VH-VL binders against Probable low-salt glycan biosynthesis epimerase Agl13 (agl13). Designs and how they scored, part 31

Target 1, 156 residues: Probable low-salt glycan biosynthesis epimerase Agl13 (agl13), of Haloferax volcanii (d4gu69)
Amino acid sequence: MPNIHDVEVRDLQVNADQRGHLVEVFRSDWDEYEIDPEMSYYSMTYPGVVRAWHRHLEGQIDHFVCPKGRITVGIYDDREDSPTQGELDTFVIGEHNQQVIRIPGDCWHGFKAIGDEPSLLINYPTNLYDYEDPDEERIPYDDDRIPYDWNAEIHG
Short names: E, the ipSAE of ESMFold2; O, the ipSAE of OpenDDE; V2, 0.75 times the mean of E and O plus 0.25 times the DockQ between their complexes.

## First folded at step 24 (VH-VL; framework fv_bebtelovimab)

Design AA3 (from AA1 with heavy chain G33N; at its last look DockQ between E and O 0.73; V2 from the best seeds 0.80)
Fold by OpenDDE, look of step 24:
Structure AA3 (fold): chain C 156 residues (1-156), chain A 122 residues (1-122), chain B 109 residues (1-109)
Amino acid sequence: as target 1 above (156 residues)
Amino acid sequence: QITLKESGPTLVKPTQTLTLTCTFSGFSLSTSNVGVGWLRQPPGKALEWLALIYWDDDERYSPSLKSRLTISKDTSKNQVVLKMTNIDPVDTATYYCAHRGKPNYKGVFDYWGQGTLVTVSS
Amino acid sequence: QSALTQPASVSGSPGQSITISCTATSSDVGVYRYASWYQQHPGKAPKLMIFKVSDRPSGISNRFSGSKSGNTASLTISGLQAEDEADYYCSSYTSRNTVFGGGTKLTVL
């Protein structure tokens, strides 16, 4: 259960057979896609690399899927009027845990590729990227203002 | 070595504006992820955070005192100034400025000034 | 009240181990991820002892350790010494707020 208001997680069905597997990663009739995505892209990230933090202040909503590899997704709610201001959500998704994460864009968010292979992230944002005026604010991954450490040791 | 020192009036009358200055050395507020904050402690009572200013001019204030506080910095002078309006005897406390943003440290004040006692009295 | 609750006082004899608890109130949102601890001797500025729940700054004795269980952070001082007698404050923060506990007076008997 997400701690942050408007963050949603959906399990994705993995249909596997002798030929391989098929996963529906996007359907317009899913509740998570109340606003239809305007574009899609994927990124490949090497193990251990952190891509954080950024946010979108113009209403964009992101939808993260990781079909290959494994990532830790971090979302921090710094929204002034949010009932969950100060909350942090972390999710581990990937090949062996197929999920889509709905991310309110105006929350600080990012991810870290974990495991021992490159990770693929597919994003379905609700807004088009404007090359001339990008709706992106960025701060360093280790910014003091966000109480999260991407490189913290993992304990069993 | 990092050092901080508070300066300002030690006696203030009610309703006046308190202005305190923090002069520091050993670091710069032009450095990424660095901040300077103000805290206070009434005699015999607990610590209270007041305000914080980061290298990129981002200002943070205690929610309960935000309307009375203004924090500013002069990077060239290595100074941070705190202004508190409408001072009351309840604001009598030792006021500290402190450094924030040491690498890998999260949300802490690792270096403190010695503090300055401010007494509010008619 | 403070978002963090500490016992008003604890005591121990030299050589003993003592623990100070710091509990977040359930009404607070997001303020209790990273607990830190400060030591303060009378008439002195606070000194950072623990950060991020259990990390210790350089120069801090390994007699000081931090842990967390649920919504309670704990500071443990082993091999108690006379010099450890002081006030101890827990703290936590969000991007918009830094909070402190009410403080705990540690007496070394």
Scores: ipSAE 0.853, ipTM 0.930, lowest interface PAE 0.6, mean pLDDT 94
Fold by ESMFold2, look of step 24:
Order: structure tokens, then C-alpha cells, then sequence
Structure AA3 (fold): chain C 156 residues (1-156), chain A 122 residues (1-122), chain B 109 residues (1-109)
């Protein structure tokens, strides 16, 4: 269960057979997509690379899926009036654990490609990208303000 | 070598605005991740964080004091200024400025000024 | 009123180990995730001893160690020495706040 207000997670059904598998990643009747996406894009990210921290201040909601590879999604609630201000959510998703993560755009968010292969991220944001005046704020992935270390050693 | 030094009045009267200046060397506030904070410590009491300003002009304030505080920087002079309005005798304390944002340290003050005692008269 | 609670004092004899606790009073483990510790001798500015729960800055003796269990962070000082007599403060933060514990006076007997 997510710690941050308005972060939502949906397990995706993997429909596998001898030909491969099919996964629905967006349906307009899913609660996580109550506000319809306006666009979609994908990125391939090399192992170990972090793409964070981003936020959007004009109401955008992001929906992350990772159908190939593996990522850690990080979300940090810096919203001044939030009941969950200061909370952190992390999710490990990818081909091994297919989920869609609904991310309030005004929370700091991003991901790290983990494992040994590039990771395919698909996003379904609810706002169009405005090339002339992008609604995107960025701070470094290792910024002091966010109490999270993308490169902390894992043990086990 | 990072150094910080506080300066300002040592004696202030109630209702006045306290202005403190932190002059630093050995780092730049234009450097990504870097910030300067203000803290205080009343005589015999615990440390209390007041405010922070970061390299990208982001300002953060103690929730209990935010209505009385303004932090600003002058990167050309290597200075950070704290203003605290409506001073009261309970504000008598040693005031410190401190460096923040050392890589991988996350949320700590690793270099401190020597502190300056500010006494609020009756 | 502090979000972090420390004992007011602890004491130990030279050569012993002591532990100072720091407990978040109204928070989930995830909000105040990174504990740090400062040592302050009388009349001096605080000195950073531990950051990110258990990491030591360069030049800090390995007699100082940090740990965390649940909502409680701990500073352990082994091989207690007279120079360790000081006030110790835990601290943590969110993106919008930095908090300190009330401080612990360590007396070396």
C-alpha cells in the first residue's frame, strides 16, 4: 500500500501462452486512469542510470509502466499542504512484476533502471507536453532536499 | 577549506527586526546541491533549525517561525542574510550559520560558524 | 514539542560503551528516515559525528557508531573517554523541515 496521498498502484494481468504474453496497460475504466491520458511516450534507460527528480505544477498525473527490464520508481511528497508531506514511496516494477503506478505530478518523482539490461518505461501523462513552456521542474537526482539515495547499496 | 562567520547586532530591543549576516568562504552557493542554514540555541537549551537557502534560490523555513523569517543570499559577496521580525526576549540565543549539501551527506550541517550571541533586552 | 525524543542525560565510566537513543514521536519510520548526530562541547559549535543513520564523516573515530531500529535511532560510543563528555543531538529531516532532538548530556564518570 502506497504511503503518499493519491499515489495508486494496479497489478497488471499478464496473459501468457506459448506465443508470449499480452498485458493491458491502460483502460479508461480503471480508477487509476480516472483522468484520461492526453499523450504517451516511452524511454529506454541504460542500467544504473537514474532519471529523477521531476515534478509538474499544473495538474499533470503520470502513469508509469515498465514492460521490459526493471526499474525502481521513487516518489517523494514535497507538497506543502499534503496530509502525507515527507512520505516516500518506492516500487520495483518491470517484466517480473508488472504494475502501473499513478503518480501525482506535483510530487517529486523519477526512476532508476536496475538489473543488467536497459529498461523500457512507458508513461501516460494527463497533460500534453508544451514545447514552448514545459511544465517540468527538475532537481538533481542526488539533491540534498530529498531523503533518498538512489545508489544505496542493496544487501541480501 | 570551508569557513562561515556570523555577524550582526549583539543587543536588540523587543519588536525590532534582527538582521544577521553569514559570510562564508571555501564554497559557492551557485554550486548544485549546496545550501546555507541558520540555527539558534538559547542559553542552556537545545539546537533549533530556523531556515535554509539553496543554490537554486529555494527557501525553507521552520514551520513554527516561518511568518517571522526571511532568508536571502548575495552570491557575489558570499553572504546569506537572515531577518527575524518582532523580536522578543525568548529569541535570546546563540545564532549559527552552517553549510549544507555535502555530496551524499543528506540533510546535515557539516560546517558551522562559531556562533554569535544575540541578547534581547527587556 | 520536538519530533525527536532523547534522554536528558546518560553517564558512563572510561572504557565502557554507552548508547543514546532518539525516537520519532509522531512519525512513520518513512518520514524521518535519515538520522544524524552532533557532538557539542561547552562554548563550541556542534560537530557532525554521524549521518545517514550509520555513516561517519572523515576524521570521526570508529568508536562512534549509529544504528536504527523502527522509529528509534541510536548513537553508540565505545571505549568511552573523558573528551566524549559533551551534549549530543540527534537530527533528521524532510524536504521542508529539519528537526533536532532535545539533546543528551553525556557525563564521563
Amino acid sequence: as target 1 above (156 residues)
Amino acid sequence: QITLKESGPTLVKPTQTLTLTCTFSGFSLSTSNVGVGWLRQPPGKALEWLALIYWDDDERYSPSLKSRLTISKDTSKNQVVLKMTNIDPVDTATYYCAHRGKPNYKGVFDYWGQGTLVTVSS
Amino acid sequence: QSALTQPASVSGSPGQSITISCTATSSDVGVYRYASWYQQHPGKAPKLMIFKVSDRPSGISNRFSGSKSGNTASLTISGLQAEDEADYYCSSYTSRNTVFGGGTKLTVL
Scores: ipSAE 0.793, ipTM 0.913, lowest interface PAE 0.9, mean pLDDT 93
ESMFold2 (binder alone), look of step 24: mean pLDDT 89; pTM 0.930

Design AA4 (from Z3 with light chain Y32W; at its last look DockQ between E and O 0.81; V2 from the best seeds 0.81)
Fold by ESMFold2, look of step 24:
Structure AA4 (fold): chain C 156 residues (1-156), chain A 122 residues (1-122), chain B 109 residues (1-109)
Amino acid sequence: as target 1 above (156 residues)
Amino acid sequence: QITLKESGPTLVKPTQTLTLTCTFSGFSLSTSGVGVGWLRQPPGKALEWLALIYWDDDERYSPSLKSRLTISKDTSKNQVVLKMTNIDPVDTATYYCAHRGKPGYKGVFDYWGQGTLVTVSS
Amino acid sequence: QSALTQPASVSGSPGQSITISCTATSSDVGVWRYASWYQQHPGKAPKLMIFKVSDRPSGISNRFSGSKSGNTASLTISGLQAEDEADYYCSSYTSRNTVFGGGTKLTVL
């Protein structure tokens, strides 16, 4: 269960048969998508690569899905008036654990591709990307301000 | 060689504004990830964090004191300034400035000034 | 009261190992993920001994080690020496706050 207010997780149903599988990743009647996505994009990220920390200040909500590969999603609540200020959520999602993660855009967030193959992330944000004035704030993935280490030793 | 030094008044009257200057060398506050913080230690009491300013101008303040504190920087002079308003005798303490944000260190002050004792008259 | 509680004092004899505890006591217990430790000799500024729970800065003796279990962090000093006699402070942080424990006076008998 998420520690951060407004972070939500939905298990996705994998519909498997002899030919492979089908997974619905967006439905307008899911509570996690109460605010409709306005666009979608995907990225492929090589193993070990971190894409963090990002936030959006104009009300964007992100919805992360990872249908191929595996990622660790990290979310850190730096919101000034949040009841969960200072909390951290991490989720491991991917082909073997299909979930959609609803991310308040004004929390710091990002992901790391883990495992031994590239990871496909699909995002369904609720705001259009403005190419002339992007709503994106960034700090380094290893920034002092966030008590989290993307590259901590993994045992086993 | 990282060095920090605190300067300012050593004797202050109640209700005045305390202004302390941290002058540093051996690093730049323009370097990504770097910050300078202020802390204090009342005689015989614990260390207390006051404020922090980062390379990207992000300012953070102790929640219990934020209404009284202002931190600012002058990167061209290698200085960080702390102002604390409405001084009271309980604010008597040794005040320190300290370096923050060494790569890989996370949330610690690895170099400290010598400290300056500020006494608030009763 | 700090969000982090330490014993007021601990003592040990030369050559012994001692442990100083640091326990989160506020309703925000889960946010204090990384503990750090500072040594302070009388009249001197604090010196960083341990960060990120168990990491040692370059130049810090491996006699100093850190650990954490649940909401309690620990500093362990092995092979206790006279110069280890000092005050020790634990600390932790969030993106918006840094807190220190009340300090522990270590006496070497």
Scores: ipSAE 0.767, ipTM 0.906, lowest interface PAE 1.0, mean pLDDT 93
Fold by OpenDDE, look of step 24:
Structure AA4 (fold): chain C 156 residues (1-156), chain A 122 residues (1-122), chain B 109 residues (1-109)
Amino acid sequence: as target 1 above (156 residues)
Amino acid sequence: QITLKESGPTLVKPTQTLTLTCTFSGFSLSTSGVGVGWLRQPPGKALEWLALIYWDDDERYSPSLKSRLTISKDTSKNQVVLKMTNIDPVDTATYYCAHRGKPGYKGVFDYWGQGTLVTVSS
Amino acid sequence: QSALTQPASVSGSPGQSITISCTATSSDVGVWRYASWYQQHPGKAPKLMIFKVSDRPSGISNRFSGSKSGNTASLTISGLQAEDEADYYCSSYTSRNTVFGGGTKLTVL
């Protein structure tokens, strides 16, 4: 269960047969999604690459799915009026653990591609990206203000 | 070689505003990731964090003391100033300024000034 | 009222190993991520000994080690020496707050 208020996780059903597999990654009748997401995009990220941190302050909600490869998703709640201010959520999702993560955009968030192959991330944001005035604030992945280390050793 | 030094009055009267200055060398507050904070320690008691200012002018304050504190920086002079209003005898403590934001370090103060004892008395 | 609870005092003989615990209270939601430890000798400024639970700054003796299990962080000092006698403070932080334990006085017998 997520620690951060308004973060949601949904398991995605993988329907596999001799032809391959099918996964519903978006349905408008799912509670995790806002009605009528404005756009969608995917990104490919090489293993070990971190894409963090950014946030959206104009009400955008993100929805992360990883159909190929594997990623660690990090979400940090720095919202002033949040009941879960200071909390951190981390999720590992990907080809073998297909989930959708609802991310309150005004939380700091990002991800790291892990494993030994490139990862594909699909995002379903609720707001359009404005090329002339983008709703994105960015800080370095290793910024002191966020108590999370993307490159910390993994122990069994 | 990083050094920090606190300066200001060592005796303050109640209700006055305490102004302390941290003068540092060996680093710059124009460097991304760098911060300078203030902490204090009443005699024989525990450490308490007061405020922190980062290179990008982001200011952080202790939740309990936020209304009384103002932190500012002068990058060109390598100085950070802390102001605390409505001072009270309970604010008697050794005040420290300290460096923060070394790459790889998280949430720690790795270099400290020697501290300055501030006594609040009428 | 400290967000982090430490024992008031610990003691050990030279050559022994001692451990100082630091436990977050239930009210410390979100602040207990990276534990750090500071050493403070009388009349001196604190000195960073451990950060990110178990990492040591350069120049810090390997006699000092840190660990964490559940809501308790621990500082272990092996091969105790007279110079180790000091106060030790644990610490943690969020983006908006930095907290310290009440401190532990270590006496070397």
Scores: ipSAE 0.864, ipTM 0.935, lowest interface PAE 0.6, mean pLDDT 95
ESMFold2 (binder alone), look of step 24: mean pLDDT 90; pTM 0.932

Design AA5 (from Z3 with light chain G30S; at its last look DockQ between E and O 0.84; V2 from the best seeds 0.80)
Fold by OpenDDE, look of step 24:
Structure AA5 (fold): chain C 156 residues (1-156), chain A 122 residues (1-122), chain B 109 residues (1-109)
Amino acid sequence: as target 1 above (156 residues)
Amino acid sequence: QITLKESGPTLVKPTQTLTLTCTFSGFSLSTSGVGVGWLRQPPGKALEWLALIYWDDDERYSPSLKSRLTISKDTSKNQVVLKMTNIDPVDTATYYCAHRGKPGYKGVFDYWGQGTLVTVSS
Amino acid sequence: QSALTQPASVSGSPGQSITISCTATSSDVSVYRYASWYQQHPGKAPKLMIFKVSDRPSGISNRFSGSKSGNTASLTISGLQAEDEADYYCSSYTSRNTVFGGGTKLTVL
């Protein structure tokens, strides 16, 4: 269960047969999605690459799915009026653990591609990206203000 | 070689505003990731964090003391100033400024000034 | 009412190993992310000894080590020496707050 208020996780059903597999990654009748997301995009990320941190302050909600490869998703709540201020959520999602993560955009968030193959991330944001005035604030992945280490050793 | 030094009054009267200045060398507050913070320690008591200012003018304050604190920086002079309003005898403490933001060092103060004892008395 | 709880005092003989615990209170668990430890001798400024639970700054003796289990961070000092006698403070932080324990007085017998 997520620690951060308004973060939601949904398991995605993988329907596999001799032809391959089908996964519903978006349905408008799911509670995790806002009505009528404005756009969608995917990104490919090489293993070990970190894409963090950024946030959206104009009300955008993100929805992360990883149909190929594997990623660690990090979400940090730095919202001033949040009941879960200071909380951190981390999720591992990907080909073998297909989930959708609803991310309050005004939380700091990002991800790291892990494993030994490139990862595909699909995002369903609720707001359009404005090329002339983008709703994105960015800080370095290792910024002191966020107590999380993307490159921390993994122990069994 | 990083050094920090606190300066200001050592005796303050109640209700006045305490102004302390941290003068540092060996680093710059124009460097990304760098911060300077203030801490204090009443005699015989524990350390307490007061405020922190980063290179990009982001200010952080102790939740309990936020209403009384103002931190500012002058990058060109390598100085950070802390102001605390409505001072009270309970605020008697050794006040420290300290460096933060060394790469790989998260959430810690790795270099400290020697501290300055501020006594609040009528 | 500290977010981090430490024993008030610990003691050991020269050559022994001692451990100081630092436990987050239930109300402040969110601030317990990166445990750090400071050493403070009387009349001196604190000195960073451990950060990120178990990492040592350059120049710090390997006699000092840090660990964490659950909501408790621990500082272990091996081969105790007279110079180790000091106050030790644990610390942790969030983006909005930096907190310290109440401190532990270490006496070398």
Scores: ipSAE 0.830, ipTM 0.924, lowest interface PAE 0.7, mean pLDDT 94
Fold by ESMFold2, look of step 24:
Structure AA5 (fold): chain C 156 residues (1-156), chain A 122 residues (1-122), chain B 109 residues (1-109)
Amino acid sequence: as target 1 above (156 residues)
Amino acid sequence: QITLKESGPTLVKPTQTLTLTCTFSGFSLSTSGVGVGWLRQPPGKALEWLALIYWDDDERYSPSLKSRLTISKDTSKNQVVLKMTNIDPVDTATYYCAHRGKPGYKGVFDYWGQGTLVTVSS
Amino acid sequence: QSALTQPASVSGSPGQSITISCTATSSDVSVYRYASWYQQHPGKAPKLMIFKVSDRPSGISNRFSGSKSGNTASLTISGLQAEDEADYYCSSYTSRNTVFGGGTKLTVL
């Protein structure tokens, strides 16, 4: 179970047959999508690349899925009045562990593509992107303020 | 060579506002990731963190003291100022300023000033 | 009570190894992930000895090592020397708070 208030995770059902598989990634009746998405986009990220830390201050909620490749999703609660201030959630998701992660936009968040192939992320945010005045704050992925190291060595 | 030095009054009366200045050299507070913090240590007691200001103007305060503290910076003068309101004898301590945010280091103060003792009269 | 607890004192003889513990309370273990250690001699400012649990700043002797198991971080000083006699503080942080343990007085017998 997630440590951060309002972070939610849903396991996705893989529907397999002789032709391959189908995975539903969004349904409006899922609790994780109680606030409906306004748009969707995808990105491709090369192995080892980190895309973090981002946050949104006008109520956006993100929904991350990774249908191909593998990513570590990181979420850090820097909200001043949060009951879970200082908590960190990490999730490894991808084709072999398919989940949707609901991310409160006002938490710092991002992901790292792991493994040896590019990772495809699809996001279903609840706000439209405003090209004239984007609701996006950024700090470096290795910023002092967040006690997390995206590039820590992984040992078996 | 990074250096920091605290300055301000050594004796204050209860209810006054304490103003401490940290003057530093060997780094810029406009450098990404860098911060300057204030800490204190009452005589014979443990270290206590007070406040921190980062290169991007982000300010962080000890939760128990937040209502009494204001931190600010003047990057052109290489100074960081701490103000603490409503001083009480319990605030008697050595006050330190310290550098934070060295690349590869996380959440630590790697360079400290010599400290300045502030005594609050009873 | 501080979120990090340390023994008040520890002692050892020259040449021995000693370990100083730093324990997060169970309610705080999930937020204070990175331990650091400071040495403080009387009348002097603290000096950083260990960060990120086990990393050593340049110029710090390899006699100082750090580790963590569960909710307890440890500073180990091997080959104890007279100049190691000092107060030692563990520390950790969140994005909005930095906390210190109560300190441990190391006496070299």
Scores: ipSAE 0.749, ipTM 0.905, lowest interface PAE 1.2, mean pLDDT 93
ESMFold2 (binder alone), look of step 24: mean pLDDT 91; pTM 0.936

